Miniprotein binders against q5uxb8. Designs and how they scored, part 27

Target 1, 222 residues: q5uxb8
Amino acid sequence: MPDAVRRCPEDGFFEGDTCPVCDGAGTHILDGARRRQLSKFVSGALRHFPEDAGIEVDKAGWTGFDALRVAVERQYDWADAAALAGVIATDPKGRFERTGVGNEAGITTAGGRVRAAYGHSVDVTLDGTDDPVPATLYHGTAPRNVDSIREAGLKPMSRQTVHLSESAAAAREVGRRHAADPVVFVVDATAMQSDDRRIVKRGTETYTTDRVSPVYLSLLEK
Below, E stands for the ipSAE of ESMFold2; O stands for the ipSAE of OpenDDE; V2 stands for 0.75 times the mean of E and O plus 0.25 times the DockQ between their complexes.

## First folded at step 23 (miniprotein)

Design L40 (at its last read DockQ between E and O 0.83; V2 from the best seeds 0.77)
Fold by ESMFold2, fold request of step 26:
Structure L40 (fold): chain B 222 residues (1-222), chain A 83 residues (1-83)
Amino acid sequence: as target 1 above (222 residues)
Amino acid sequence: SEEEKRIKELEELLKELAEELGFPEPELDIIVVNGKVYVFVEIDGWEIAWAVGSSVEEARRRAAEEALRELEEELKELEKLRK
């Protein structure tokens, strides 16, 4: 079960009981069950069945936030603009991108455009971002996967992209959701980019690439 | 029912194959949209398969079969690397 989503007036949406910026409680937006349910509908609508969901996606995968809000409200009587904005802003896998709202993407409940950052079965061409890529990125995983990753590198399942974190702490947080003592790989992003490998920031603290060869990987020493 | 027994068998095979590959147990989610049933299969929060059907049973079976095909392909690739 994912954590609940809450909202801080000044810092925006967060997961869990305590705002990571101000340590305040905020106001409750969604429990974990509804967060999961809404996330599946939104990601499915953007990736796979926009027409059935009652939205249109353009060639780059974008739809209007307000159009998506209408679809969400039609689908679930308990859902509203804050629920939608909260799911997008707090997604732990960087599933969503939001643009057209400036610095208020983590706060505003209206306006702009939204797309799935990856995983489309509909015919779209995703553009990359111009945001800088850190010299070093990280991947958190279960200890049982270490030997396979050291030998074969990081490869996506189902033609999806490989997800990398901006810091070791972020990678551990992701890994803790699936293993008690996660292991972190260090990814030499500078070397990957100098070898013309694509790495793209996906609107949160998550980066994506298509594959990470073992030559770019090492285990993080604790 | 006989269909439910077949679906459970597929879901058990999926769990076993995921474990063999070193992945957490797959999770299935079911939603109804515009009168159709959508089923998603995720490992570690990553969608590995999805399917649509006119019934819960049909969509579950299709999603499990697709997920199994994806993991079987991954196993074949892993076995090549272990040569």
Scores: ipSAE 0.791, ipTM 0.920, lowest interface PAE 0.7, mean pLDDT 85
Fold by OpenDDE base, fold request of step 26:
Structure L40 (fold): chain B 222 residues (1-222), chain A 83 residues (1-83)
Amino acid sequence: as target 1 above (222 residues)
Amino acid sequence: SEEEKRIKELEELLKELAEELGFPEPELDIIVVNGKVYVFVEIDGWEIAWAVGSSVEEARRRAAEEALRELEEELKELEKLRK
């Protein structure tokens, strides 16, 4: 079961018991069970069944946050804007993208647009950037995964992609969703591209690829 | 029921195939949306399959079958990489 979602009045939504920025307790928003349930509904609505959920998704996969809020409130009597915003902001697998709310995307409970970042069955086109890929990328994970990754590399699940970060710091932040003391793998993106392995920039600091063989991976020493 | 037994057999097969691939145990989630039953299959938080049905039994069966197809495809891809 996932961790509970809480909200810091200054730093926004977070998972667990303590704000990762100021060490404050924050306010309880959702327990793990409701977080999971709401996440499944929202991801399904954005990926698979917008009509049944009562939302419209445009050709780029976007829906209005307020429209989605109405849908979740209709679906669950315990769901509200804070619950929705919290699920979006704390998703450990990067399932959601939110725009149109400035730098307060992790705090605001109104406005903007939301889409699923991947996994659609509905006909949408998610534009990737043709921005150059850095020579080195990073992947954050839990220490318990190190041996598996050294042996088998980074693997997606089915039609999903492996997410890579532009910096070690960003990778650690991703990894903190899985462990208190995350580890970071260094990815030789130049070598991958030289071997005709495609890497695509998606978000501000996020890159995606199908698989990363162990030959391109090294553990970043602390 | 025989139907429930069959569903459990499919879900067990799904678990076995995931184990063979070195994946964590698949997790199933069930939600009802607009009177329809949706079942999602995830591994380590990643959605690998989903299905919709008029009943829980139908949706579970379809989801398990779809998930099996996805993992079989993954197995084929892994085999290609090893050769």
Scores: ipSAE 0.726, ipTM 0.912, lowest interface PAE 0.6, mean pLDDT 87
ESMFold2, look of step 23: ipSAE 0.789; ipTM 0.917
ESMFold2 (binder alone), look of step 23: mean pLDDT 82; pTM 0.770
OpenDDE base, look of step 23: ipSAE 0.683; ipTM 0.897
ESMFold2, look of step 24: ipSAE 0.766; ipTM 0.904
ESMFold2 (binder alone), look of step 24: mean pLDDT 81; pTM 0.766
OpenDDE base, look of step 24: ipSAE 0.713; ipTM 0.909
ESMFold2, look of step 25: ipSAE 0.749; ipTM 0.904
ESMFold2 (binder alone), look of step 25: mean pLDDT 81; pTM 0.766
OpenDDE base, look of step 25: ipSAE 0.708; ipTM 0.908
ESMFold2, fold request of step 26: ipSAE 0.770, 0.778; ipTM 0.910, 0.919
ESMFold2 (binder alone), fold request of step 26: mean pLDDT 82, 82, 82; pTM 0.769, 0.770, 0.771
OpenDDE base, fold request of step 26: ipSAE 0.705, 0.718; ipTM 0.905, 0.907
ESMFold2, last read: ipSAE 0.786, 0.685, 0.779; ipTM 0.915, 0.879, 0.912
ESMFold2 (binder alone), last read: mean pLDDT 82, 82, 82; pTM 0.769, 0.772, 0.773
OpenDDE base, last read: ipSAE 0.714, 0.718, 0.719; ipTM 0.907, 0.908, 0.911

Design L41 (at its last look DockQ between E and O 0.34; V2 from the best seeds 0.62)
Fold by OpenDDE base, look of step 23:
Structure L41 (fold): chain B 222 residues (1-222), chain A 83 residues (1-83)
Amino acid sequence: as target 1 above (222 residues)
Amino acid sequence: SEEEKRIKELEELLKELAEELGLPEPELDIIVVNGKVYVFVELDGWEIAWAVGSSVEEARRRAAEEALRKLEEELKELEKLRK
């Protein structure tokens, strides 16, 4: 179960027992179970079933926060604007984008627009804020890591994110830093994105993601 | 019921496939929206499939089938590339 959502009057929404900024207890907003439930509804509404949820999403995937609030309040008698705002603000997977929010501190519980950042089944065209991700990406590594990767996937090591390359050649170059004869894994980026896994372009030929499950990985044959 | 048996079979297959891939057991979330049942399948913390139905049983079945399809396709690709 996810951690509870709380709100610090000074620092805004957070997950867990204590505010990561001031170490205060804050006010309880949602327990882990309701957080999970509301998050699933909201993500589903924004990605898959806006009509059934009672919202409209535009071509870019946006809906009004207030409209979404009404939808969640209708869906759950325990849900309110604070619950919705809290779920959006504390989502660990970056599934949501919100605009029209004033100060970073003290996130408003009203106004603005909300959309899912990825994983849509409805026909939306996300704004050019996110660089397009190629269908296939690559990861270069040392041969000694192959078995571990096959079993556990790609996980962040010293870096906070997994780095993926746009080409096999670039991946090999990265891998050469670790081994004379690097291996390259192929990453099904399309499948990852379809499964609500975020991949972000971070530079020339470089993409980042939190982790890559083995299900999306295959070893590139030489 | 035959439907319940089928659901259990599919969910077991899904579990087995996840295990073969070294992944944790799939998790299911069920919500009712506007009189319809939505089922979401999460694997390793990420949504891999979802489905809608008129009943919990129907939605679970469809979701399991969809999840299984995805994983099987990926497994086949992995097997090809491991040779």
Scores: ipSAE 0.689, ipTM 0.873, lowest interface PAE 0.6, mean pLDDT 85
Fold by ESMFold2, look of step 23:
Structure L41 (fold): chain B 222 residues (1-222), chain A 83 residues (1-83)
Amino acid sequence: as target 1 above (222 residues)
Amino acid sequence: SEEEKRIKELEELLKELAEELGLPEPELDIIVVNGKVYVFVELDGWEIAWAVGSSVEEARRRAAEEALRKLEEELKELEKLRK
């Protein structure tokens, strides 16, 4: 189960027991079970069945946050604006993008627009974000995958896209889902972009791309 | 029921294929939206398949079949890399 979502009055939404900024407990917003359930409805509505969910998405995949809130409240009697904002702000997979609220996306419970960052089956064309891409990105993986990645590169095998981390530490944490001692690849994002490969920021610390050719990969040495 | 037994067999095969590929156990989520049943199949929080049906059994079967198709394609690709 995912952690509960809580809210700090000054610092916004967070998961777990204590605010990472002020160490306060905050107020409870959603338990893990409801967090998961709401996340599935919201991601499904944005990706696959906006009409059944009672929302409209534009050609770039966006819908209004307030319209999505109304749909969420119709779907679940326990859901509200704080629940929706919390699920979006704390998503560990970068599933959602929110714009039109400046730097207050982790705090505000009203306004702006929301879309799924990836995974659409409806007819949309995602634009990129204006956020800068670091010169170097990272990919954490199980040791058993190293030889195939060195030969064929990173591909979105069972996933919709290839996911890259902004730091080696973040990549190791992601890799620990698959192995106790993960291996980290270094990705030359500058070279990829100069070769016209698209990399897009999804959420705070995650980037996506279609694939990474072996020419852009090297192993991180400790 | 006989239909439930067949769906469980599909879901077990999906688990076995994921294990062969070195992937975590698949997770299924079921929600009802506007009178339709939606089922999602995820690996470590990443959606690999979904389906809609008029019943829980239909949506579960369709989602499991789609997930199996995708993982079988991945296994074939991996086997090519082994020569």
Scores: ipSAE 0.753, ipTM 0.898, lowest interface PAE 0.8, mean pLDDT 85
ESMFold2 (binder alone), look of step 23: mean pLDDT 79; pTM 0.739

Design L42 (at its last look DockQ between E and O 0.39; V2 from the best seeds 0.65)
Fold by OpenDDE base, look of step 23:
Structure L42 (fold): chain B 222 residues (1-222), chain A 86 residues (1-86)
Amino acid sequence: as target 1 above (222 residues)
Amino acid sequence: SEEEKRIKELEELLKELAEELGFPEPELDIIVVNGKVYVFVEIDGWEIAWAVGSSVEEARRRAAEEALRKLEEELKELEKLRKELE
């Protein structure tokens, strides 16, 4: 069960009991159960069944926030604009994108557009608004980790994401931090994305993802 | 009922297969939208399958079957890769 959604008057929506910025308690918006339920409905509406949900999605996957609000209010008597905004703002998997509401701290409970970031079954084109992900990415690591990765895949350390590199050379450089002779795994990013595994560009030649299953991995031969 | 028993069997198989693959236990969510039942299957927060039906039983069955199909494909690929990388 996910953590509750709360809102700090100064820092915006957050999950858990304490604002990660100012350590304030904030105002309760949704419990974990309702957060999960609303998230599933919203993601489904945006990805799979906009007509049944009572929304329209354009070719880029966008719907109006207000239109989506009406849909969630019809679906659940406990849902409102704050609940919707909170779910969108705090989603741990980055399932949602919202525009027209300023920065994260300035997010309002009205206005703008919303879309799912990935995992659509409806015909949408996300190109032009998202950072492109190469078909193939790379991960540099120490030779001692090969067996573990082959068995269990790439897992984030602690609560961080898995870091992937755009090139084998960049991956080797990352690996050199851990071993004199690093190994490089090749990541089938296309297959991952087709399987609703999100990969996000996070800077120059750096991409992040939550996990990479062994089925997407192969060793780059030297 | 026999139908309910079959659904439970499928969901158990799904759990077992996920475990064999080293994945966390699959999570199922059920929602009713516009008179239709939608079932979503997620592993570690990632949607792996979904289905729609006229009843909870139908939707659960379809979702489990679809999820099983996808995981079986992953298992086959994993086994192939393991053999090739050894």
Scores: ipSAE 0.709, ipTM 0.883, lowest interface PAE 0.6, mean pLDDT 86
Fold by ESMFold2, look of step 23:
Structure L42 (fold): chain B 222 residues (1-222), chain A 86 residues (1-86)
Amino acid sequence: as target 1 above (222 residues)
Amino acid sequence: SEEEKRIKELEELLKELAEELGFPEPELDIIVVNGKVYVFVEIDGWEIAWAVGSSVEEARRRAAEEALRKLEEELKELEKLRKELE
């Protein structure tokens, strides 16, 4: 079960009990169960069934935040703009991108556009960002997956792309959700880009690529 | 019912295949949108398959079958790689 979503009036949405910036408690927005449920509807609507959800996505996958808000409010009596903004801002898998609100994406409950960052079955062409790619990226996983990743590299399951974290700590957090003592792989992003492999920033802390050959991977010492 | 028994068999096979590939147990999520049932199969919070149906049973069966197909292809690729490395 994901953590609850809370809101700090000064610092925006966060998960867990205390704001990571000011240590304040904030106000409660969603419990974990509703967070999971809403995330599934939003990601599904953007990826697979925009028409059934009552939204339209453009060629690049974008829909208006306010149009999406109307759709979630229609779908769930308990959902509102803050719930939607919170799910988008705190998503641990980088499922969503939001533009058109500048520095306010983690705070504002109105305006801008939203899309799924990956996983579409509808006909879209995602553009990348011009944001710099760090020289090193990370992938966290359960210890039971180490041998298969060492042999085959990182490849998408049912997703279009592989997801990488900007730091070892972020990668461990992803891995810890399903293993008590996760293993982290180090990804040589500089080498990948030198070999013409495309890496694109998706959201605040997540990067995507189509695959990571074993030659770019090494095991981070626990 | 016979349909529920078949779905349970598919879900058990899915769990076994995920374990063989070194993945944690797949999770299924079900939502209803515009009178249709959507089922998602996820591993580690990553969607590996989804399906839609007019009933929970239909959508569950379709999603499990699609997830199995994808994981079986993963296993075939892994076995091919292992053979090439020997």
Scores: ipSAE 0.757, ipTM 0.898, lowest interface PAE 0.8, mean pLDDT 84
ESMFold2 (binder alone), look of step 23: mean pLDDT 82; pTM 0.774

Design Lser (at its last look DockQ between E and O 0.45; V2 from the best seeds 0.00; counts 0 for: pae E 16.0 > 1.5)
Fold by ESMFold2, look of step 23:
Structure Lser (fold): chain B 222 residues (1-222), chain A 83 residues (1-83)
Amino acid sequence: as target 1 above (222 residues)
Amino acid sequence: SEEEKRIKELEELLKELAEELGFPEPELDISVSNGKVSVSVEIDGSEIASAVGSSVEEARRRAAEEALRKLEEELKELEKLRK
């Protein structure tokens, strides 16, 4: 079960029992079951059925936060602006992007635009961000995948991108979703960018690219 | 039912093929709105296939079939590289 979403009046939305900034308990917003339910509806609406959900998605995939809020409130009587903002702000997989609210994306319950970061079946063209890319990125995986990744590199499934982590710790956490003792690859992002490969930041610790050839990969030594 | 058995067989084949290719077990995300059902198949946090249908069963079947086709494409490409 996903963790509940809570809200710190000073620091914004968080998951779990205590605010990671001030250690305060905050205010309860959603339990884990409703968080999962709302996340799935919002993902579906943005990726697959925006018109049926009552929203309009532009060519880059964006819809208004306030329009999405209305759709969410129509779908679930327990949902409100705080629930929507909390699900978007705390999504552990970087499914959602929010813009037009500056530094308040993790705090505000109004304004701006929202899109799914990936997975659309409707006709959209996603743009990237200009945020700086670290020299080194990481990818966590199951031990059984090591040989295929060394041979063929990191490849996306259809219409998806390869996800990279900002730190080895983050990559290991992602890898633990697939194996109890994950293996971490080190990705030479500087070399990739020098070879005109595009890497885009997608949230606080996640980056995406279309492919990582084997020449940029090495295993992290323990 | 007979259709449910066929859907379960498709989903089991999907699981087996994903494992053969070195991917984690696929996860299904089901969304329902105004009589339409959307199912997406996710592997490793990424959607590999999606489908819509008028019922959960229809959308599940279509999504599993699309996912199998995508993984079959991946297997064919892998075999090409090894030759």
Scores: ipSAE 0.000, ipTM 0.200, lowest interface PAE 16.0, mean pLDDT 77
Fold by OpenDDE base, look of step 23:
Structure Lser (fold): chain B 222 residues (1-222), chain A 83 residues (1-83)
Amino acid sequence: as target 1 above (222 residues)
Amino acid sequence: SEEEKRIKELEELLKELAEELGFPEPELDISVSNGKVSVSVEIDGSEIASAVGSSVEEARRRAAEEALRKLEEELKELEKLRK
């Protein structure tokens, strides 16, 4: 079961009990069960059945946040703008992108556009974003994969991109899907970009790249 | 049922192919909403295939077939790179 979604008045949405920025408790938005349920619905609507969900997506996969809000409110009596915004902002799989909300992206409950970052069955053309990439990114995985990653780096599977997390905590959450005690690799994103390796923001805390060479990787010590 | 049997066969093939490629075991994420079923196939937290259907069985079948195609293509490419 995923962690609950909370909102810090200053720092925006987060998963868990404590704001990762200011250590505040924030306000409860969604429990883990409703988070999972809403995330599945939204991802399905954006990827596979927009018409049935009552939304329209353009050729780039975008729909209006308000249109999507109406759809989720119709689907679930407990869903509102904060629930939707929270799910989008905290998705550990990087399934969602939100734009058009200025510097308050991830903390606002109105405005902008939303799309799925990947996994569409409908014909969409995803463009790259020019969002700034943090100097350091993270990758969560199972301990059994450490030696392979040290040797060969992070490789895409089935021509998919490698997913990187903005924080060590987010990376651990990704890794927990595969191991009780996940390990986290630190990615030198600055060095990658300096070497003309492309990293693209996909979602609020998720980034994608084609491959990460071992030279950019180090194991985060506990 | 014959359909369930076929789905299990496809999922087993998917598992075998992933193992052959040295990948972690594929995982399925199934969601149902308003009579529509969506299934995603994930490896190490990354989605490699997805499908939608009118039933769980249909969606699972389609997702497995798509995942198999992708992994087969990857295997072929790797074989070409190998002497």
Scores: ipSAE 0.015, ipTM 0.338, lowest interface PAE 7.8, mean pLDDT 80
ESMFold2 (binder alone), look of step 23: mean pLDDT 80; pTM 0.745

## First folded at step 24 (miniprotein)

Design L43 (at its last look DockQ between E and O 0.59; V2 from the best seeds 0.70)
Fold by ESMFold2, look of step 24:
Structure L43 (fold): chain B 222 residues (1-222), chain A 83 residues (1-83)
Amino acid sequence: as target 1 above (222 residues)
Amino acid sequence: SEEEKRIKELEELLKELAEELGFPEPELDIIVVNGKVYVFVEIDGWEIAWAVGSSVEEARRRAAEEALEELEEELKELEKLRK
């Protein structure tokens, strides 16, 4: 089960018990069960069934935040703008992108546009960011996966991409959701790009690629 | 019922195949949108399949079948790499 979502009046949405910026408790927005349920509706609507959800998605996958809010409120009587903003801002898998609100994306409950960052079955063309790719990226996983990854590399399921983290700390957090003592792989992104492997930035700390051969992988800690 | 027994057999096979691939147990989520039932299958929080149906049983069966097809293809690819 995901953590509850809370809101700091000064610093915005966060998960868990205390604001990572000011150490305050904030106010409760969603428990874990409702967070999961709302995340499934929002990701499904953006990826697969926008019309059934009551939204329109443009060629690049975007819909208005306020239009999505109306759809969410129609779907669940317990949901509101803060619930939607919180699910988007705290998503641990980088499922959502939000633009048009500047540096207020983790705080504001109105305005801008939202899309799923990946996983569409509807006909969209995702324009990626041309931002520089760090020389080193990271992948966090459960210890049980280490041998398979060392042998076969990181490979996505069909129609999906491999997700990489900008920092070891972010990768450890991703891995911790699957194991108490996660393992972090170091990814040599410079070598991948010199071998013509494409890596694209998604969201704030997430990058995607189609696969990572074992030759680009090493263990960070055991 | 016979349909529920079939669905549970599919879900158990899905669990077994995920285990062979070194993945954690698949998780299913069910929501109702606009009178239709949507089922999602996730591994490690990543969606591997989804389906829609007019009933919970229909959507569950379809989602499990799609997920199995996806994982069977993954296993086939892995076995090629070992050669």
Scores: ipSAE 0.767, ipTM 0.910, lowest interface PAE 0.8, mean pLDDT 84
Fold by OpenDDE base, look of step 24:
Structure L43 (fold): chain B 222 residues (1-222), chain A 83 residues (1-83)
Amino acid sequence: as target 1 above (222 residues)
Amino acid sequence: SEEEKRIKELEELLKELAEELGFPEPELDIIVVNGKVYVFVEIDGWEIAWAVGSSVEEARRRAAEEALEELEEELKELEKLRK
């Protein structure tokens, strides 16, 4: 079961008991069960069944936050704008993208657009960013995964993508969701691209790719 | 019922294949949207399959079948990457 979603008035939504920025308690938004349930509905709505959910997605997969809010509130009597915003902001698998809300993207409960970042069955074209890919990217994971990664590389599940971070620090932060002392793999993005492996920027510090072969990976030494 | 037995069989096969691949046990989520049943299969939070049906039994069956196909494909891909 996922952790509860809370909201810090200063720093925005977070999972767990304390704000990772200010160590404040924040306010309770969703328990783990409702978080999971709402996340599944929202991801399904954006990926698979917008019509049944009562939303419209454009060719790029975007829907209005407010429209999605209405759909969520219709689906669950306990869901509201804060619940939706919280699920979007705290998703550990990067399922959602939200734009059009300025610097308050992690806090605001109104406005902007939302889409699923991947996994669509509906016909959408996710805009490939022509954003330059750094020569080196990083992947944070739990120590228990090291041997598997060395053997088989970074592997997505099914049609999903591997998420890579722009910095070691960001990768560690991702990894901390899964382990107290995360390890970081270094990804030779240059070599991958030279071998015609596609890497796409999807967020401020997030890049996505298909499988990363062990030949492109090395463990970042402490 | 025979249908439920079949579903359980498929879900067990799915679990076994996931274990063989070294994956955590698959998780199933069921939601009802606009009178339809949607079933999602996830491993470690990643959706590997989904299906829709007019009943829970139909949706579960379909989802399990899809998930099995995805994991079988995954196994094949992993074998290709192995030295």
Scores: ipSAE 0.712, ipTM 0.904, lowest interface PAE 0.6, mean pLDDT 87
ESMFold2 (binder alone), look of step 24: mean pLDDT 81; pTM 0.751

